# Designs tried in a protein design chat: VHH binders against Cytidine deaminase 5 (CDA5). Part 37

Target 1, 346 residues: Cytidine deaminase 5 (CDA5), of Arabidopsis thaliana (Mouse-ear cress) (q9s7l8)
Amino acid sequence: MAQQYKFVFTAEQAASEGVTDHKKLPKLIRKARNLVKAPSKVGAVGRASSGRFYLGVNVEFKGLLPHFSIHAEQFLIANLALNSEPKLTHLAVSDNGTVFQDPCYDCTRFLKEINNAHQIEILIKNAHGRDGSFKSLESHMPDEFGSESILSAEPSLLLMERDNCLALIDEDSAAGGISSNADLCSFLKLEALKAANKSYAPYRKCPSGVALFCEGEVYAGWYIETVDRTISLGPVQAALVDFIARGEGKGFDKITGAVLVEKKDAKVGQEDTARKLLEKIAAPNCDFKVFHCQEERKDWITGAVLVEKKDAKEGQEGKLLEKIAAPNCDFKVSHCDEELKDWIKL
Key: E = the ipSAE of ESMFold2; O = the ipSAE of OpenDDE; V2 = 0.75 times the mean of E and O plus 0.25 times the DockQ between their complexes.

## First folded at step 17 (VHH; framework vhh_7nfr_2)

Design r4 (from p4 with K108R; at its last look DockQ between E and O 0.54; V2 from the best seeds 0.73)
Fold by ESMFold2, look of step 17:
Structure r4 (fold): chain B 346 residues (1-346), chain A 122 residues (1-122)
Amino acid sequence: as target 1 above (346 residues)
Amino acid sequence: QVQLQESGGGLVQPGGSLRLSCAASGFTFSSYGMSWVRQAPGEGREWVSSISGSGRSTVYADSVKGRFTIARDNVKNTLYLLMDSLKSDDTAVYYCARWTDYSGEFIRYDVWGQGTQVTVSS
């Protein structure tokens, strides 16, 4: 019964569903499709490099245009991102449980934002075939749909861990209340800022994040940009993925609070879309607020390598960052009033 | 009856550590987020840290970030505050508070414990 609304499976949990390896991905497709509430039941099942398995489902919003919708593949990728998975290795998508097909054009372009996209193995199983086979996403895409995000001057890959180094603007920056509310917590504002800092927005540099409140719990998601911005996933939609994946079947009408954090003069603003969606689906009188962020001034030059080692005896947490600066790059911190970019050659 | 009971306070030297506990009863603990709030003598209440019902989301006031850790055990219905590197400014009565809703930018509280005294002095 605990598995009725389950969207993430450990290797052991997947094995209890008959999925002992990536070849058995289709055994989870019916479970994914049964979680779909939209008229067209599309399920997605993916294996991450961690060995965990993920479900994705399409989400449609009654009374709103289709561009608000979430495709099953988008759901799956957002679910991976929300669980800090670095790589998707295998994917299976079906709208009937027996035929497994290529992702649609828009979903293919969305998948291309993933750092290992060319290596993602996609299950193809036709109506006339007995067995399916995996083929790489690379073999499914024409030359005109290459991975342009890897070729950019500032590579930032969808599932890669990131910190956009954003802080709230001064007028929005209080973590606790004002004098009469000093005992209160701006929980959603802080969580939406954390989400904005994880946002994948490499093309327009307009990251954003959303946090949602429902019955003592908080759900969050961030903007996931694609080269063709019209197929990007909005931060509200990503937060709704979290809500669906962890909300145990709760209706959207139980969402009573929401916060969006975005850059103040963003070229790609999220407020109007977020407000329209939440006004339609959230609780009556849902408290929706928008706060603004900006990039922080840094104390050190970009490109420094930070290597933290773990000792099994001590259990110390660590994070490995690979050096990407030229060997002769100066990593010393200049005074905060200096133009840091003038000091470093990368 | 809904109750919150703090414990674990005491006298500690600067740089020392304490673990506060908040025992919850009379409600489904895992369905509610929780906060720690403190009050120094002669001052108003100050938010310290908060944690969501599942425990997956935590936030801290800037004054305690990196030194304090909020945690919860939903099997034992207990909220914790692990306090390291204590300073004289941390001297206060520490309260646990249960979330009720979200309104006006803030998490709102409806149930408070009686508090536990933490004193940091040489």
Scores: ipSAE 0.832, ipTM 0.939, lowest interface PAE 0.7, mean pLDDT 81
Fold by OpenDDE, look of step 17:
Structure r4 (fold): chain B 346 residues (1-346), chain A 122 residues (1-122)
Amino acid sequence: as target 1 above (346 residues)
Amino acid sequence: QVQLQESGGGLVQPGGSLRLSCAASGFTFSSYGMSWVRQAPGEGREWVSSISGSGRSTVYADSVKGRFTIARDNVKNTLYLLMDSLKSDDTAVYYCARWTDYSGEFIRYDVWGQGTQVTVSS
């Protein structure tokens, strides 16, 4: 039974399925498609740089709009991230098990966030049973992608290890530590925070994480942002990928607890979307809580001098120091008459 | 009958190491998250560490982070706490507890062991 719900294969396990190299990715497509949670059965199979193989499946939620859905490619990428895979090398996607096609436009954009996106090869196979061929993901990218990428100063670093250095805002926590309640375990809160710290949110700087509780097991996911916000994967969706991948076929209706951790002043909040999704799919009595986090302060910064032009309005630099410096930081502003660039001496 | 039984406690010097065990019986061990909780003399109970049913997810109190490791063997129905770099402040009775339902922001416990004494003293 455990084999039926397998979403990650070691090289050895894959070999037992006849997948000895990247050219044999299609051999796992049936397994993927059998695990789909949608009327349309789209399966994705990927080879990671580690040699492991990953499955992706599309997921649709009854009664929710399509934007809540998870594409097979998104699922696969989330699955890679959840398993700390640094690179995707080969990808095969099929909606019928015989034809292997390019990822959709949205998924292509999603894939482009991966740090080694330029190295990813996509399997293309037609219906006539001809041998498939691999093509570069880059070759599939519409020209429109080029212009937007130039505008983004942020490098594509999806699947790279990340620590957002976030801490919970706990008014009751004396020394920045999570109050240890002996009778009650804050496990979900802690896991959600961990997830938030792994969140890929380079553009809008709104990382978030979710932890789900189901029958003694915890599943977690984090926000995966794309340049286009509309194709980003929410933290609940990501957590559900974990749920599907490890839950051995359990229904979402068995989820009885959920915690979202996000920044208090997040421009892009996840709470409403998370609540709506969980209300629809989780147990009717699912307890959903939201907690807030902030970046950890660098307590070692106890003094700073800002040098700026005399006519300069107090810029964002002071605000930055307030966020990262020790509460007792001695902050001074010095003005210069020369066309010097503003700088902070710590 | 559902039961948890702690063992492995004892006297150890500061800087020493100890391994606690919690033997579970009467239920499907792998289906439940587990926690370690300790109580020092004259003090309230303090959460130490927790582990999910599969063992994939673990969390620690700040006071023990980096020193203690929680683990489980679902084949042996046993929960473990590896304690390194022990301090006098770690002196307490250590209890294992089984997760039950989620309520509010917390996972609750429904089954407790009898506890095992850990004493860290020179």
Scores: ipSAE 0.746, ipTM 0.899, lowest interface PAE 0.7, mean pLDDT 88
ESMFold2 (binder alone), look of step 17: mean pLDDT 88; pTM 0.889

Design r5 (from p4 with S50A; at its last look DockQ between E and O 0.65; V2 from the best seeds 0.70)
Fold by ESMFold2, look of step 17:
Structure r5 (fold): chain B 346 residues (1-346), chain A 122 residues (1-122)
Amino acid sequence: as target 1 above (346 residues)
Amino acid sequence: QVQLQESGGGLVQPGGSLRLSCAASGFTFSSYGMSWVRQAPGEGREWVSAISGSGRSTVYADSVKGRFTIARDNVKNTLYLLMDSLKSDDTAVYYCARWTDYSGEFIKYDVWGQGTQVTVSS
């Protein structure tokens, strides 16, 4: 009877809903759509390689323009990222519960940031009694998945685990303070820094993270960048995905604290967008602070470069990545002896 | 009446380990974040670690990061601090504290336990 606020299902939990395999994804679409609070109810259901199932819902903000909104597909992918899922295998999206269609242009671009996006299976189903059919994203939009160049610096690593090796700048460091404040905890600042360290920002190299405080609990999210930055997901929006997915139905007006951590003088700054959004939706007394970070040097290579293996057959694909390099240093990439490739530095 | 009671302190040699417990009563434990705060002899209080109500989010002071682990059991209404690789600098009375407010940059506390003594020597 009552709708549970549940955005993640184990394989067992999904089976109890009738989802015994990926072909039954539509059986969860009503649950997703019932969790939507916006007037237009779009649901997304995805299967991760772990065997878990995830829900995504669209989020619209009263009094703000649509570009602040979160698409159901973006929600779902952020939900996967927040749960450390490395791979989305199957996706079903519907705005009416009976017709399932391919992602729109923006969502396709967002999905393409996932390492094996070309192989994500999208459910297409018209209104009648067939189960529908799954086709790869590449099969639907072959022109969008052209040949990759070995000279490209265009990584598709959205769901891969990462550490941007960021630390707060000296003036914002949590280690400082007056003796009377030494017993106080800078919880949101530290959580926002952790989120910034998970941020996927390979193009403009401006990672950022947000932490939100509500009734003894903390919610966090990070900037997820796409090649066309206008369809990227902001760190506040990603944190709101966490809030919706784990906040047990709490309203945004219960958010009383927020912190953004971003690089100082970032080319893609998040403060103005975050402030506008929070001022509109959070508690009237929400305390919003911005702190700045910078990259720390490490004795390890951090970061990743994808190099396409020329002439490799799909079934003979070897592991092309041997090392992870920091975003702002020379990358070392090993090539298999079966392929000839030009070297580049980043 | 809201109450917090620490236990598990004692005398330990450098490099040793201890587990502190904080039993909570009189309130809905899972609805509140919690912190460990310590006070060395003749010094002010120093924040050590903190954990959100659900336990999903944890933070540590730089001086204990990698050596201490905060945890909570919301069924038993108990907060824990697992302390490994103890140093003489860790000698202090350890208090658990309940979060009440978020103000400016910081979590504020409204309820404190009586404390448990941890002594690292010899």
Scores: ipSAE 0.717, ipTM 0.895, lowest interface PAE 1.0, mean pLDDT 80
Fold by OpenDDE, look of step 17:
Structure r5 (fold): chain B 346 residues (1-346), chain A 122 residues (1-122)
Amino acid sequence: as target 1 above (346 residues)
Amino acid sequence: QVQLQESGGGLVQPGGSLRLSCAASGFTFSSYGMSWVRQAPGEGREWVSAISGSGRSTVYADSVKGRFTIARDNVKNTLYLLMDSLKSDDTAVYYCARWTDYSGEFIKYDVWGQGTQVTVSS
């Protein structure tokens, strides 16, 4: 039974399925499509740099708008992230098992967030049954995608390990520590925080994580942001990817607990979306809680000097230091007329 | 009958190591999350560590983080607690407990072992 719900294959396991290289990705497409949670069966198969193969499936939620849905490509990428895979090298996507097509526009944008996106090759195969060909993801990207990437000062680092250095805001714990009371094991909260710390949210800086509880097992996911937030994958959706990948066919209606961790006063809040989704798919009595986190202060930063040009508009760097430095940090701003050869970004 | 039985406790010196075991019987072990809880003399119960049914997710109390490792063997129906760098403050009766449900923000327990004594003393 365990084999039927397999979303990750080792190289050896894949070989047993006849997948000995990236050209054989289509051999796993049936398995993916059989695991789809939607009327339309879209499967994705990816090869990771580790040599493992990953499946993605589209997921639709009855009674919810399409923006709640998970595309097969998104699922695959989330699955990679959840398994700490650093790179995707090859991808095959099919909605009928015979034709392999380009990812959709939104998924292409999503894929572009991957650190090695320029190296990703997509399988293209027509209905005539001949061996398909691989093309670069970049070749599929409209020119318009290039310009937006330039505007984002931060490199695309999806699938890179991340620690957002977030801590829970314990309003009730005077000592800021997790209660050691045996009756107060906040497992989901802690897992959600861990997820939040792995969240990819470079643009709006609103990381979040979700932990789901189902029959003694915990599933977790985190917010995966894209330049266009409408294409982003919410933390609940990501957690559901984990649920589907490891839940061995369990229904969402078996989810009885959920915790969201997000920043206080986040510009991009996930609570409403999370609540709506969980209310629709989880157990009727699912207990959903929201907790807030903040960036940990680096108390070791007790002094800082910002050197900026006289004409420099109030730099964001000072604000950052105020957030992360010790409350008693001696912060000085010096203005320089000369071109700074070296700067340190904290 | 659903049962948990702890073992592996004993006397150790500060800085020493100990491995606790909890044998589970009477239920599908892999379907349940498990926790270790300890109680020092004259003190209340203190949560130590917890692990999900599959063993993929683990959490630790701050007091033991970096020193203790929770693990499980679902084939052997056994829960483990590897304790390194033991301190006098770790002296307690250690219990294993089975998760029942999630309520509020907390995991609840419905089955407990009898406990095993861990004494850290020079």
Scores: ipSAE 0.725, ipTM 0.891, lowest interface PAE 0.8, mean pLDDT 87
ESMFold2 (binder alone), look of step 17: mean pLDDT 86; pTM 0.870

Design r6 (from p4 with F106Y; at its last look DockQ between E and O 0.63; V2 from the best seeds 0.69)
Fold by OpenDDE, look of step 17:
Structure r6 (fold): chain B 346 residues (1-346), chain A 122 residues (1-122)
Amino acid sequence: as target 1 above (346 residues)
Amino acid sequence: QVQLQESGGGLVQPGGSLRLSCAASGFTFSSYGMSWVRQAPGEGREWVSSISGSGRSTVYADSVKGRFTIARDNVKNTLYLLMDSLKSDDTAVYYCARWTDYSGEYIKYDVWGQGTQVTVSS
């Protein structure tokens, strides 16, 4: 029974399925398509740099708009992230098991966020049974993608290990520590925080994480941001990928608890979307809680001097220091008349 | 009958190590999250660590983080707590507890063991 709901294959396991190399990715497509949670059966199969193979499936939620849906490619990428895979090397996508096509435009953009996106090869196979060929993801990307990359100050680092250095805002925790009181222990809160710390949100700087509780097991996911916000994968969606991948076919209606952790006053809040999705798919009495986090301050920074030009508008440097320095940091600004670069002396 | 039984407690010197075990019976062990909770004399219950049903997810109290490791063997129906670098403040009765449901912010427990005494003293 465990084999029926398998979304990750070791090289040996894949070999047992006849997948001995990247050219044989299609052999797993049927397995993927059988696991789809939508009327349209789209399967994705990917090879990771580790040698493991990953499945992706499209997921649709009844009664919700299409933007809540998860594409097979997104699922696969989330699955990679959840398993700490650093790179995707080969990808095959099919909606019928015979034809293997390019990822859709949105998924292509999503894939572009991967750190080694330029190395990803996509399987293309037509209906006439001819041997498929691999092409570079880059060859598929419209020229328009290049221009957007120039505008992005942040490198594409999806699937890279990340620590956002977030801590829970606990008004009741005197020392910023996790309460050791047995009555106050929240497993989901802690897991959601861990997820938030892994969140890929380089553009809007609004990381978030979600933990789901189902029958003694916890599933977690985090926000995966794209340049285009509309293509981003929400933390609940990501957590549901974990749920599907490890839940052995359990229904969403068995989810009875959920926690979202996000930054206080985040420009991109996830609460409303998370609530709506969970209300629709989880148990009717699912307990959903939202907690807030903040970046940990470096309490060792107790003094700083900013040197800037006299005509320089009070820049972003002071604001940065306020975020990372000790609350009692002695911050001074000195102005110079010379064309000196602004710097902070700690 | 649903039952939890702790073992492995004892007297150790500061800096020493212990391994606690909790034997579970009467239920499908892998279907339940588990926790360790301790109670020092004259003090309230203190959460130590928790582990999900599969064992994939683990969390620790700050007081034991980096020193203690929670683990489980679902084939043997046993929960473990590996305790390293023990301190006098770790002296307590250690209990294993089974998760029942999640309500609000907290995990609730419905089954408890009898506890095992851990004493850290020079």
Scores: ipSAE 0.692, ipTM 0.880, lowest interface PAE 0.8, mean pLDDT 87
Fold by ESMFold2, look of step 17:
Structure r6 (fold): chain B 346 residues (1-346), chain A 122 residues (1-122)
Amino acid sequence: as target 1 above (346 residues)
Amino acid sequence: QVQLQESGGGLVQPGGSLRLSCAASGFTFSSYGMSWVRQAPGEGREWVSSISGSGRSTVYADSVKGRFTIARDNVKNTLYLLMDSLKSDDTAVYYCARWTDYSGEYIKYDVWGQGTQVTVSS
């Protein structure tokens, strides 16, 4: 394959580039910066716990506000997530290839969502040195990791594998025309749902996923939320990371299909942002569709079982609730929350 | 000159396994996504499984999830369908099809193979 558009290196491939250990990360930063198409060329290189090395590049969209843009560090983290890497161990960032500095304020907050954030080693290198030295994110930002840090006792989970247990809503799952299209594949809808199920959205609980179609290939990404919503990475931007990382230099104008899956009634909706971005960058005939998902109905069935217990004294209400439940659903109480605790006490 | 040729079908008992092959020629195989589509006697065509050009992304119809595996070998220009735990309602002619375009929510096909018969009977 062509080596010009490579964003992921095995340990052996990195060694062929002169990166025999993490201290040689600068050897890959020039490759990352050469892949940037924006006027300001920022490169990021990361080493994952698997021993693989990842590139990140900044992405800017002409004619759109800066909040659509992707920072090199965001690109890198999305690239790790898309490749199922559980931990980032070493990071180097440079906008000139010779000086390596701390991530910017916004990117530091993004990094803090990673499960091993306090231990991430950041390369610091002056223009004069041959090798840099590493400083942990915790050492750089001690006040951010103290007792009042969001990374205190509970681990941040950005890179951890997850399943949000989402299914398409009924009207999107078995569309009325599906029998006439039974020989066709809803590839993008299925891939966007898979992406939504991987989405990291712990604060507002509005996971979402995007799938893109280009020339026989499919690219996907998911919403990656941070505590400050304005720093979060949208699902369309994450899918563009996949497109850039695997697309072999294809232009965005070759994207001819796109699907977003997001929760019905989401408070943090992605449709407007995704549509505006794709209308600017994708093929003129790009077909963009939005479908909706919801959490599996089993949690609702658990609540129905609890109501049945309270109403058992009053006749057949439990039998009615059983009749409306799915045939294979779980009728037992799975967990206790504030509403269920009140019901149990009553 | 663009051709798709299926093989590997046959008669098998319930619970059995088969491997279907689809040999591609006359085009750059790795540049195209591919699908398996089946047609049972007296019924319309039904999508079974699809795979992207690189092979990285695969999707399956609910009726075959966990039992069938789609795969491709881009060096040998061959698409595969590995079928396990076969049931009588898997009896059909199985076609491979090449993707052309995306419209609405669906992948469209422009080249089809001749089909291979799979029969699952007691």
Scores: ipSAE 0.728, ipTM 0.902, lowest interface PAE 1.0, mean pLDDT 80
ESMFold2 (binder alone), look of step 17: mean pLDDT 87; pTM 0.877

## First folded at step 18 (VHH; framework vhh_7nfr_2)

Design t1 (from q3 with R56K; at its last look DockQ between E and O 0.46; V2 from the best seeds 0.71)
Fold by OpenDDE, look of step 18:
Structure t1 (fold): chain B 346 residues (1-346), chain A 122 residues (1-122)
Amino acid sequence: as target 1 above (346 residues)
Amino acid sequence: QVQLQESGGGLVQPGGSLRLSCAASGFTFSSYGMSWVRQAPGEGREWVSSISGSGKSTVYADSVKGRFTIARDNVKNTLYLLMDSLKSDDTAVYYCARWTDYSNEFIKYDVWGQGTQVTVSS
């Protein structure tokens, strides 16, 4: 029975299903589609750089607007992220099990956030049973929708390992670090924070994480941001991907605990959306709590010297120090006439 | 019948090591998070460590962090607690417990073992 709810396949497991290479991705599409609990059954199958295969399914929530829904492609990407896969190499998507088509416009944009998006190949197969062909994801949309961040100087690096260096704000404890949290028994809080630290939020810098509790197990996910915020995957949605992937068919109505961790006064808050979604799908008595986090400051940095060329403008190094140094950090800038690289000396 | 049974306790010198085991039966072990809880003489129960059903997530009390390691073997239906650098303050009865519900930021437990005595003394 456990095999029926499988969303991740090792190379060996895939081989047992007849999937020995990327050309045989369609062999798993039926399994994906059979796992869909919606009227429209969209399945996605992806090959990761590790050699593992991942399934994606569309998720719809009764009584909620379509923007709460999870597309099969989004599910797959979230599934990759949750399993720390660094790259997607091949993708197949089908809504009928016979025809394999391009991802939708929104999903294509979502996919382009991946660090190796330019290397991703998509299976295209028509109804006439011929062996499909692979095309580049990059060929599907104009360059204007590429991975370049308009809002941030940082490249799109979805699926890259991240540490946002966040710590919980304890209003009652002067010391904002996890180590100062007297209540280490709050497993969900810590898991949500861990998720928040993995959150991909490069544009608006509002990372968040969610932990869910259901019948003796914890599931977690984090915010996955896109250039277009409306296409982003919320932390609850991501956690639900984990829930579906590992929950062995459990219903959402059995979720009895939820914790959201997000930045205090975040420009992009997740609380309202999270609350609305959980109120609709979780147990009526679900205990939902929100906690806030902030970036950790390395208070041990009390002095710093920036050495830069005389003509150098205060660059990113100064900004970095402002973020990580103690508030009373003695920061000095020294100018060097020699062709020395900028460095910080503590 | 749902059961948990601890073993591996004993007398050890300060700085020594012990390995506790908790054998689970009567339920799907891999579907449940587990915790270690200890109780010293005359004191209340103290949470020690927790591990998710999958084993991917672990949490430790500050008092044992860096010294203790919680692990599980879902094939053998066994929970483990590796205890290194033991101190006199670690003397307690150690219990394994199964997760059941969540309320007010705490995981609740519905199944407990009988406990195993750990004594750290010179």
Scores: ipSAE 0.756, ipTM 0.912, lowest interface PAE 0.6, mean pLDDT 87
Fold by ESMFold2, look of step 18:
Structure t1 (fold): chain B 346 residues (1-346), chain A 122 residues (1-122)
Amino acid sequence: as target 1 above (346 residues)
Amino acid sequence: QVQLQESGGGLVQPGGSLRLSCAASGFTFSSYGMSWVRQAPGEGREWVSSISGSGKSTVYADSVKGRFTIARDNVKNTLYLLMDSLKSDDTAVYYCARWTDYSNEFIKYDVWGQGTQVTVSS
């Protein structure tokens, strides 16, 4: 009843707003635009494959350059990712509530990181005549979808759930043996590591995550990479999407703690951008710390025994050569008989 | 006036389960994160698990991860700790604690319960 700052709608909640199917998406655009705090009010509304509906809003940071900002479409996609939505099916964007526009160049490239981005249906309307319909992004913007990123043989998927298998380096570990602090909780460090493990960073392999603390609550987000790094959404910006979407209208100046976790060997880190942003918008004495992670090298098989069988006679001819593979080796059994296959399973 | 009251402790066999409760009163429960902290005989206090005000975010100490579950009911103003696969090392007094702020890398506490004894023995 008193929900004013709502960014996610169940199918039932959307139906109470008159949105009973994707063709009614425009009925939520005014709600999205009314949630915008920036001078130019851009709203985005999306339908996920789950049937849930999501809002996105543009976010500007007073006194910072526009490349720190979050576009409404970026907000929407981050909101989907933060809610574990696997697919965006329909999208509508408007800066005036009545005319629906193409995503801008940057947002189009951001959307292309979604599996099946070419099939996302976008609402297109002309200002004259009020004509509009949903069309696929590919059919509407064929030149923008000529990039090989969608046609790659092994596409990386922005919205798919993932685990980057990261752990804090020993120096930064929460369980790293700080005896005098055993009764204390490093909540943000642990949440930022979880966020880094969800990070979508397929091109430069430098995942990262941020956790924010405000008034007894924690908000998190992760780096969402595009082919062009300058269009990527930073982990702080993604965490601010979570903050806006769940924060019930709280100001950024109530953020009193923040942690960034980024990869130990990152050639281009997220720390400088995160620090500049938080110093400008968060509480004056916001406690901001940076910790580092690295990939856990998990043993797929700690040992492998290759058994070569010459014949099955009881007077066994020849020694069976058994080899134990070095730790961390990967292999597939592609040609072994039934006996060896069962042995390997045991 | 602000109070936390733990309950649900007791004696249990190794491998057993126990459910702790922490009843909160005198404050807006959903506005505060909460933690469980334990103290074994002859040892200092050890953080166990924490949960944010909404319950959206939870974290666990490595020693209990996968065996313990923290939860909260913001309608009943109650914090829970579900403990499964209990070991003798889990024998301790368990305290619930209310978050007050975050500084110097850590959650800080301002209100503690009186504790409830959990004993795991054969």
Scores: ipSAE 0.826, ipTM 0.939, lowest interface PAE 0.6, mean pLDDT 79
ESMFold2 (binder alone), look of step 18: mean pLDDT 86; pTM 0.871

